# Designs tried in a protein design chat: VHH binders against DegV domain-containing protein DR_1986. Part 7

Target 1, 281 residues: DegV domain-containing protein DR_1986, of Deinococcus radiodurans (q9rsy3)
Amino acid sequence: MSIAIVTDSTSDLTPEHLAALGVTGVPLYVLFEGQLYQDGVQLSARQLVEGVRAGKAIPSTSQPSPAEFAQAYAQALEHADEVLSLHISGQLSGTVGSARLAAQEFGGRVTVVDTHTVTLGLGLQVLRAAELVRAGQSVPQIVQTLERVYPQADLRFTVDTLDFLRLNGRIGGASALLGGLLNIKPLLVVRGGRVDAGGRVRGQKKALADLAEHVRRYVSQHGGARVAFLATVGGEEDRAAVRAQLSDLHFQDMGDHEIGAVVTVHAGPGAVGVALEPLSA

## First folded at step 1 (VHH)

Design H7 (framework vhh_8dlx_2)
Fold by ESMFold2-Fast, scan of step 1:
Structure H7 (fold): chain B 281 residues (1-281), chain A 124 residues (1-124)
Amino acid sequence: as target 1 above (281 residues)
Amino acid sequence: EVQLVESGGGVVQPGRSLRLSCAASGFTFSSYYMHWVRQAPGKGLEWIGNIYYSGSTFYNPSLKSLVTISRDDSTNTLYLQMNSLRAEDTAIYYCARTPEELYDWLTSGDYDYWGKGTLVTVSS
């Protein structure tokens, strides 16, 4: 029985990476200055950041429609017996709801999974699902593995300002960090499908050191890890600085990744983070 | 369980009017901003407008003269009245809810619940 994988653009896997995996990505939308742009298709993260830095209003985002998912599923089912559809947390976006509604039309051939995460947190689960499909596992076996992985998975990051999360309603438990003192950097996590407070430190250097220390603790506690290094536009040098602090540590390196336009709307420019999962579930 | 069920779509001739309904259940309908959005074949998602608790409405400026959104909180129903329909109005029309804290008069933002949609085909 062949299985096609569908995800959404908040996985932040590049079009080239998705094509190499045989995975279909359904784009979310950025709403910017009264115009709707498909994530990574009609608007890049760099173009978005340039607009924001020019003093334009903070953009917002919108999910794909049920019809867009139905089209993706119909196309996937032309070349596969069933579809496994993996999406951004239902607490961060209505995307999984659109996918579930569309799946109702396909008589059990489409299985939709809320991954309880975003960006490379989702991307790592997509990569694992693709590996398990290649290994000959069934959809129920893959879902069971992902259900064991997501409680152990970790997404930790720092942002230049909480305004982007706040103004778009995605700040979650990190609202406790609002009203910080001068030169306080928030540490944020995605936990249980929402953004939450991960701590507060003084200055960028300590924030980057916290991210590196978090990777070390995770690898120690889990006997290894898959690690992806993340940045929005403007965070690339800081991402490299976190990586440089870990040159002595052994882990499976999943690469350096640019956060896409939709996720950048919520995190803002200059964000830096790490996505982690265990080597096995 | 939260449900939104659209109805009233179908085939309609150019220049005519059509009213769509959305039946809401599983939540306190009167406490939420409600939205209409549509998607034409091969096109992206287009926000039509929303309606406030008091019945105050905000529309996509490109569609404002062609549509009216209303609500009946006694029957938990949202309506979209469309006038002077054209071939380019052919689309799947969706009823959608946003969380209370997410409101933008220009845009809908992300929705926490959608209806399945109702197809409107404008043809002679």
Scores: ipSAE 0.000, ipTM 0.343, lowest interface PAE 12.8, mean pLDDT 85

Design H8 (framework vhh_7b2m_4)
Fold by ESMFold2-Fast, scan of step 1:
Structure H8 (fold): chain B 281 residues (1-281), chain A 125 residues (1-125)
Amino acid sequence: as target 1 above (281 residues)
Amino acid sequence: EVQLVESGGGLVQAGGSLRLSCAASGFTFSNYAVGWYRQAPGKQRVVVASITYGGSTKYSNSVKGRFTISRDNAKNTVYLQMNSLKPEDTAVYYCAAGSEYDLLEAFYSSGYDYWGQGTQVTVSS
C-alpha cells in the first residue's frame, strides 16, 4: 500500500527538505497589517521580523481551510493509495480540525494525526513517519509508533518576551510567569499539546545553559536522543552557543533549524530552543 | 457535512451596493467568530471585516464606513453589506469561521477552522 505524507508549514521543515522526502506541506497564514501571507511561500520569517521591527505591529496567524486540505489530499491520492496527515497540536491551532473535515470526503483513505507539538517537534514526527513509510510500515503501525513517541517527545525554549505568546493567545500555562519577572528569562515547554512554564533563570547565559542541561538530562534518561536545535531570526548565535555546550555528548544530530514565519508570530524574534525525541519508540 | 457557502456576489457599477451572505452548515455556530477576506486579481488575500459570536466587529481601514458585517445566529448566517462600492473592491470574497477567543484578540490571534469557496464581486467603473 503506498502512503503519501501531508503536513503543515508549522513543521518548519524547508520546502527543499519536504520535496526531498516527497512530503506535501500545506501552508498556514500570517495576517500582518491587513494582508494574508502563506507561511514560507509568500512571507519568510526574516521578512516578517523586518516588518515587525519597521511597523511595531503584532501579526496574527490563521490555519488552512478544509478546501485547501481536500485539494492536497486529492492530489496526493493521484499517486498514493493512502494519506497520513500530521499536524500541529489541536490546542495551538485549528489546523487539525480543518484536516479532519477534509478527510471525511475520502472514504477512510486519509488518516489525520494530532502530533501534540509544533515546529521541529512536529518536524521530527514527520521525519520518523517518512522513515517508517520507506521501511514498508502500514498507516496503523506508523500511528502506533507515533503514539509511543509523542509522550516522550520534548520541546523546550526561551523567548525574549512573553508578549507574542500572550497577545496571540498561545501562552497557555506559561501565563503563570507573568507578573513582574524583572531580568528573569522564562523557560517554556510544549508537552501535551500546549505551552507551559518550564522554569525561570536570571539572564540569557543561564537560559542557554538550562537548554543544554535539558538535552544532557534527556539523553541520559532515554539512552540517546534525536535532537534538533531551533531559533527564530535573531537567535542564531544563541542556538550555536547551546550546541557548543554539548560537544562532549553523543546524540543523533537532526540539525540547526530556523523557525518559520507562523511560529515566529507566536514566539517572537530571538527565541532559542531544542526539540527532542527518543532514538526508538 | 461541514461547509461555509458564500452567496450574493455579482457585477455592480461603482457607487452601487451588494450584500454577501455566508451560511454555515454541519456544525454548531456557537462560540465561532466569522471573518470576511478578499483576494483581488494578482494580489494577496486580505482581511475585510470580522464579527464575534457576541456581535463585536472589526473592519479594515479600506472599507470602514462603507461595509457592515452582521450575523443571524439562529440561521447560522453572516452578512457583509457593501455600500459605495469602488472598482478597487473587485475581488473574490471568502468567508472564514474560527474560535471566538482567537478573533476577540482580532489580528493578534486569528485562527479560522473553516473556509468557504468564495464569491466573485466585480465593480465596473
Scores: ipSAE 0.000, ipTM 0.152, lowest interface PAE 19.7, mean pLDDT 84

Design H9 (framework vhh_7xy4_2)
Fold by ESMFold2-Fast, scan of step 1:
Structure H9 (fold): chain B 281 residues (1-281), chain A 125 residues (1-125)
Amino acid sequence: as target 1 above (281 residues)
Amino acid sequence: QLQLVESGGGLVQPGGSLRLSCAASGFTFSSYAMAWVRQPHGKGLEYIATISYSGGSTYYSDSVKGRFTISRDNAKNTLYLQMNSLKPEDTAMYYCATPSWEEYLESLGTDYDYKGQGTQVTVSS
């Protein structure tokens, strides 16, 4: 049976990545200055950051409707027998709920998966699912493999301020990090589908060193890893600095990635991070 | 050797404007949050504004909010403070500084002053 993959725009995979994988991305939305923008289609992360830095209020985000998912599923099923639909954590967004409602119209042909992560954490699971489809695995086999990956998947990052996560209600367990000095950098993780505290360090240099050391530890513990390097607008040089600390380490390099507009609403400009998963699960 | 060199101060009338600059050298400027602080004659230090290492986040004291704007140019290792609608109470020596002295000392391994030499701002009719 042929399987089509659907994901959402919080995967932060580019249109080129999605096209190369044969994957359909359904956009989330940014509510900015009273206007609604489709993630990456009508508003770029750079435009968002420029607006916020110019003094505009921190925006909010919203999920795709069930109707938008139903349209995506109907289109996918024109050229495939089944759909595997992979989404941002249900604890961070109502997106998986919208997808599940839409899936009810398709008589078991659409399987919706909560990946318990976001950004390239989700993007890496989409890539793995696409690889397994090409390898001839069935939807139940792919879901079983992803379920073994989720508890090992890791997303670790640092932000300039916790205000973006706090004001949009996505700070989760990282609320424990509120009240530090300005030069105290929070280290954050996505674990169990929510943002949580990963630590605090003094200054950006130690935050970048922590991210690099986290990659080393992960690779050692798992006998290798797939590693994606992430930044919001303003974090690109810091992303390069993390990468430069790892030139002696052997891992599967999944590239440098820009975090999109929707995820930038929650992380803020100047964020930098790493997404990791095991080579095999 | 760390250096922070403030400039742009001077005498202005109430309602006037000034732009302060701080040229940083001897450390990785883009890795540190920066602050503007001021000290009126015979008084303690007052935090005016702070900016994150990337420039993505700013904080202002209530006394200057809406009148002053902090910014940075990491490519030029320079911190700025745009001061508008100046009042006599803004008269002070202005310093650029790192917010975390202990962390700064750890990075340098020495007992340096955490602020530059300062630039005097005097607002008088």
Scores: ipSAE 0.000, ipTM 0.082, lowest interface PAE 23.8, mean pLDDT 83

Design L1 (framework vhh_8dlx_2)
Fold by ESMFold2-Fast, scan of step 1:
Structure L1 (fold): chain B 281 residues (1-281), chain A 128 residues (1-128)
Amino acid sequence: as target 1 above (281 residues)
Amino acid sequence: EVQLVESGGGVVQPGRSLRLSCAASGFTFSSYAMHWVRQAPGKGLEWIGNIYHSGSTFYNPSLKSLVTISRDDSTNTLYLQMNSLRAEDTAIYYCARDSGYYTLDFESGYYPYYFDYWGKGTLVTVSS
């Protein structure tokens, strides 16, 4: 019958996106200057970046509690027969664990999915789940489709510094990129649920060209793609520069997106990237 | 090739009703959800509503009591019934085929739909 979708704030879907899709977002938290803030509700990415630029320490993040998920599920089940709950990779956050613990209280009416990704990588999976709910698919059918999609899904980005990922323990396989020479820019991917090395190039121009070439290659290999362009605060011009290199290419454009406060804690300011998935699976 | 051809537009007096038609060809009409969209002079696109292959309908909440969408799969035709027409209903009316996808690239928050084919539109002018 009716299915409600729940996600978390690391999807980087705006309140406007969530409302348009009929999706509930559960916020993660930023611990900044000894205070705890709900992602995007009590602290914006811009406020966080301004604080760091003013000399404040790099913040940390934490997951929503099981009680917060239980509240979201109870509210969703007032208007739906089932809940499909889609979350940031379990290798990057304990969020999916909190969701699964809360789901136990609802007698099989809540299905929790580890999407193995983050930011608009998660956002695109939420969008696809909403499309499949609209098409009348059951929760098991939607889960099977997402399991076919996520191995093809792609998240590629570059950062100004690896310090944000390193200090918060989310650098993963990209630790292989530490100790680079001056003016070496890391290319990073989210693969198998963790951050991994995607390469190294000399200079920002080559990093942006790599991102554009990656989109072009993906679209060619998959016969099309859904593409979202991503930036943390300070990366907006570079995001536009990547897009400008692709004016001749046809793809389903998912727009330009600002990465939210929680994800910005890990990527840092000035990050730019692309999230991709196939048109169908 | 996919074709969508709207008809039934014209000049109509305020308070009257009007039915628009959309003739579809070049695809299996009964397998697709279909949409009505309009654009008033100098304004952006406004989604009116859709009808699934199952016959289920969803409407823009601002328009729900004023419009009815229906389909005839035997003739590959989509309909929009409009009642109590007002001057602000003056617009070009398009039928559009559902792509099966939403979009995150929208400005209004009403309109997460992505359409893969559109008709050329039919003009409805509501005036005395």
Scores: ipSAE 0.013, ipTM 0.461, lowest interface PAE 7.7, mean pLDDT 88

Design L10 (framework vhh_8dlx_2)
Fold by ESMFold2-Fast, scan of step 1:
Parts: C-alpha cells; sequence; structure tokens
Structure L10 (fold): chain B 281 residues (1-281), chain A 126 residues (1-126)
C-alpha cells in the first residue's frame, strides 16, 4: 500500500525540498499587473517585492483549478495506491475546495486534508506526513495524527504594514490592530484557519523579542518543539535576530525559510515569523 | 450543497461569438462576487473577470474588449459573452464563487474562489 503526498505552493517548501521528499506541489497564482503567474515557477517573491517597491499596485492571488489537481492526482496514482493531499486553510483560500472537487473523480483513492494553516505551518504538516508514510502508517492513521497535532501547532509573525492583508481581504481579526500609532508593530497569529491579532508592541526590537519569547514558552509548555523560522523578502536579518535570541534553547530546528510569492502578497515584504509544532503526537 | 454548473461550451469557428452560462444553487447568489476563469491546454489559470449583485464588474485588462460578464439574480445565473473568438481562446471555462462576502473594488480585485464548477470546454477551430 503506497501513499503519495500532494500539497500546494503555499507550504513554502522549495521545489528542491519537495522533490527530495517525493511530494508534488501544485502552484497557486499571483495576479500582478493584469497577468497571472504561477507561484515560484513564473514569479519569485523577490520579483514581486521589487515590482511593488517600484510603485506597482499590491497584487492579488488565486487558487489552482480542479483540473490541475486532477492532473496531479492522476500522475501520483501512476506510482502510488492512494494520495494524501494537504492544503492551505479553507478560510484563507479556495484551494482545498478545488482539491476536493478533483478528488471525487478517483473513487476514494484521494484523501484531502484542510490543514487550517499556511506557509511553514502547512510545510511542517507535509514533513510530518512524509515521515509517517516512510514509517508505514496508513492514510487514516496519518490523518488522525495531523488532527491531534493541529490544535497544538502555532504560527506567529509580525509585518511591516497591515495593508497587504487588508487590501486582499485576509486581515481577519487583525483588523482590530488598524489605526496604529507611531512605532507600533502588530503581532499576528494563524489559529483556527484564519489570521488574528496576537498583540501590539512598541518597535521592531520588541516584536522580534516577542517572537523569541513565544518560542521559549512553547518549548517549555510542550517539552520541546519543531521550529521553523520564516521571512518574506526584506525580513532575513530580523529572522536571524530572532534565531540568535534562542541560541541557549534546545529544540528541533526545521530551518530558515523564505515565504513564497503567493503568501508574500498577503503578508508583504519585511515579515518575520515562527512556525511551531510538538515533537511527537 | 453548493453547486455551480457551466454550460454553453463547444466547437466554434474563429470570429464568432459564444455565450456561456453558469447555474448556481445551494447559496444566496446575490451575496457573492461571481467570477469567470479559464485554462488553456498546457497553460495556467487566466482570470477573466468578476461581477457583484450591484452590477459592478472588473475585467482582466488583456480581455476587456473581448468579453462581457452579466448576471441574473432572479434565476441564479452568471453569463460570459465572448466576441471575436480566436484560436487562443480555446480553454476550459470555469464559473467560480468569491471566497469572501466582503469585497474590495478600489485599487484591488478579488480572484480567490471557494467553489468552482467542473468547467465547460470551448474549442475555437476552423
Amino acid sequence: as target 1 above (281 residues)
Amino acid sequence: EVQLVESGGGVVQPGRSLRLSCAASGFTFSDYWMHWVRQAPGKGLEWIGNIYYSGSTFYNPSLKSLVTISRDDSTNTLYLQMNSLRAEDTAIYYCARGSYEDFYTGESYYPDFDYWGKGTLVTVSS
């Protein structure tokens, strides 16, 4: 009984990493200057940020079609008995809906999971699913494990501006943070499938300290953690600064990751964050 | 159950016009932005445009002169009128519902979708 894993480009795992795992990534799209670009294939996060910095309007995004998922599933089923398909929150994108519609054509051979998260929150679930496939777990066992892990998982980040989330309709409960004062930085979370307010702090240094302290508290509460460090273009130094504050802490390091073009449309340049999950479930 | 069912596709000669329909059921049609999206063989998705209950429409600038989107909320039907069809217009055409009931019509547009139809194939061929 072999299992192939399919995910989408908002996992922010690189094409090289997905290929090494044997995982298929289906790209979402960026609508920029009247043209649609495949995430990470036709448009990089850097190209998008350079365009916005040059005065172009903030882009929008769209999901893969049901036909694109059907093609991915047919390809995966050429070398596997069944497919486990893990996707960005249905509250943030219609991607899981496209996947579910496509899955109906495969007679129960494709299982679609709404991960209730995005970026490395989704990426960590993909990595865990791949580990469990290698360990010989069945699709129902893997789904059960992911359902137990998700309520303990956490995604926390800060952004330079709320404009990108606001203009693209993904600000969610973080709209409570609008109307900022000078030098106030928003803290944001993704929990329960949507963006919400995580707090406000004065200045960038306190925002980075908040992210580091959040990791420290999580590790203490869960007896360890898997931790991924995230940044959009322009946030790389701040990501390193968060990491540097945690040199004394023991956790499973899942690496430094650049947020891709689709997620950058919503977070904006200069975003920094952490994705967390427990060591075991 | 939310359903979107496209119809009106088929083989059409270059230079002709074609109207596609999308029948919606299982939700309050007037509350949502409705979209048309297409996908040519071997290509990515191309957003065509959207329309709200008020009649507000936004189009992909590269397609604006070639298409018109309309809706009839009394019959829960979305329409795409295509004129001067070219071989490049050969694609599967999808009806899609906007992901959020709130919308932004200023400097932004809203191509994200939570429900899709299965699509209807349009082939432009001599």
Scores: ipSAE 0.000, ipTM 0.341, lowest interface PAE 13.1, mean pLDDT 85

Design L11 (framework vhh_7xy4_2)
Fold by ESMFold2-Fast, scan of step 1:
Structure L11 (fold): chain B 281 residues (1-281), chain A 127 residues (1-127)
Amino acid sequence: as target 1 above (281 residues)
Amino acid sequence: QLQLVESGGGLVQPGGSLRLSCAASGFTFSDYAMAWVRQPHGKGLEYIATISSSGSTIYYSDSVKGRFTISRDNAKNTLYLQMNSLKPEDTAMYYCAADYTGSLWEYDSTGYYFDYKGQGTQVTVSS
């Protein structure tokens, strides 16, 4: 049986990555200035950040409809026997719920997975699933591997302000970090499918050093890792600074990635992070 | 009317202990993250500790880590700060602060938002 993979735009995989993997991405939406935009199709992260910096209100986001997922599944099933559908954490978005509703129409041919993560955390799970499909693994075998990987997977980042997470209701356990001193930078993690507190440090230099040390410790504890370096618009130089601190460390380098418009609504401009997973389950 | 009332402050010798309490009323206490902040005489506000609405996530400033413990009792609508091994540098007015994820936010001079801060309780550490 042939397996098609479907994901959503919060994976932050480029159109080139999706095409290379043979994966279909279903876009989420940004509601900005009373207009609805498809993530990465009708609105880029840079356009969003430029609008916010020009004084526009912080936008909101919405999930794809069940009808949009049903269309994606019908199209995928034209050239595959079954679909594996991997999505942003159900605690961060209603996306997995829309996917599950749509899957009910396809008589067991569509399997929906809550990945318990977002951005390249989701993107790395999509890559792993695509590799396992190519290796001839069945959907149940792939799901079992992802269930072993996600408790070890890690997403750690710093933001310029907690306002974006708070105003859109995605601050989660990081609400404990509210009320800090002026020059304190929050460290955040995605843990158990939600944003949580990862620490507090004084100043940006220490925040970037914390991210680099976190990668070093992870690689040591797991005997290697896949590492993706992440930034929202405005964080690109800081992303490079984290990478530069790791030139002596051996890991599987998954590249530098721009966080897309939907995820930028929640993290804000100037965010920097790392997505990590083990080399094996 | 949202109200926060701090108590438990006083005069104590270096190395001593105090337990601060914050009694909350006029809102659903279990929906709010809570913080302790302090203000030494003639200085700005300093963050001490925060605790999530459920109590599962806790963070301390480096100056008090290992000496102070923040806790909450949602059934009693009360926030606590257990202060051990007190130093003269801990002398300050201590405030309980509530954080709300709705439209009742207040922007303060630290660059973070609080929606409410209590009246304070004075802690003085001297020999």
Scores: ipSAE 0.000, ipTM 0.103, lowest interface PAE 21.2, mean pLDDT 83

Design L12 (framework vhh_podentamig1)
Fold by ESMFold2-Fast, scan of step 1:
Structure L12 (fold): chain B 281 residues (1-281), chain A 126 residues (1-126)
Amino acid sequence: as target 1 above (281 residues)
Amino acid sequence: EVQLVESGGGLVQPGRSLTLSCAASGFTFSSYAYGWYRQAPGKQRELVAAIYSGGTLYADSVKGRFTISRDNAKNSIYLQMNSLRPEDTALYYCATEGYYDSLTFEGSYPHEYDYWGQGTQVTVSS
């Protein structure tokens, strides 16, 4: 039976990447200066960062409606027998809830999965699901594989300030890092579907070294890894610096990725991170 | 800010029809989708029907009996309810996509609706 994949814009896979995979992306929204923008369609991450740097207030975000998911599912089912719908953590967004409401009207043809992650953590699961569809696996087999990957998946990052996560209510367990000393850089993880504290170091150089060392440790512990390097606008040079520290390490390179507008609202400009998963589940 | 006002509810006998209306004001550029929801006493709120640019969606319990429509010139949404049953008794709400963001440390779900009207009561009883 043919399977279509649907995801949301917080996967941070570009429209071109999604089109090449045959995957449909449903956009989330940014509320900025009293106006709503579709993620990556009506507002780029760069435009958002330019506005914030010009003194505009930190924006907020909202989820896609059940009606938008129903539209995506109806369109996908014109050319496929089933839909597998993969989304940002239900603890970070109501997106998976909107998807589940829409799915109930399609007679069991739509399976919705909470990936318990965001950005390239979600993007890597979408890529794996697409590979498994191409390999001829059924929806239940793919879901079982993703459930085995989730506990081993890892997303680790550093931010210039915790204000973006705090003001938008997504700081989670990383609230323990609030009120740090001057020149302390937080290390953050996505664990159990929410943001959590991953550590703290003094200075940006040590934060970037921590990210590189985390990749080395992960690869050693898992006998290899699929690794994506990510940054919000302003973090591109630091992302390159992390990569440069790993030139001697062997891993499956999933590329350099720019974090989109919705996720940038929560991480802020200048964020740098790595998304990791095992080579096999 | 979008405001929604429901009307058209009342007491009807089983098998009869009723049309609900929802008047929308303060429309935002993103409020292109609308839904009808209902909540019976002691039960959770449930989606009944939705209308968006690509079509319509109905709950299994109302398929073939209810029809959702809109008049964009009047900024109004309608729910035509045919062959009413006692189990259709509920407070009916019109809702639209709007802005909402969660501020809980547990990462509670952000609500997609900016405003839920006060609702209109539908009672199906002999």
Scores: ipSAE 0.000, ipTM 0.155, lowest interface PAE 16.3, mean pLDDT 83

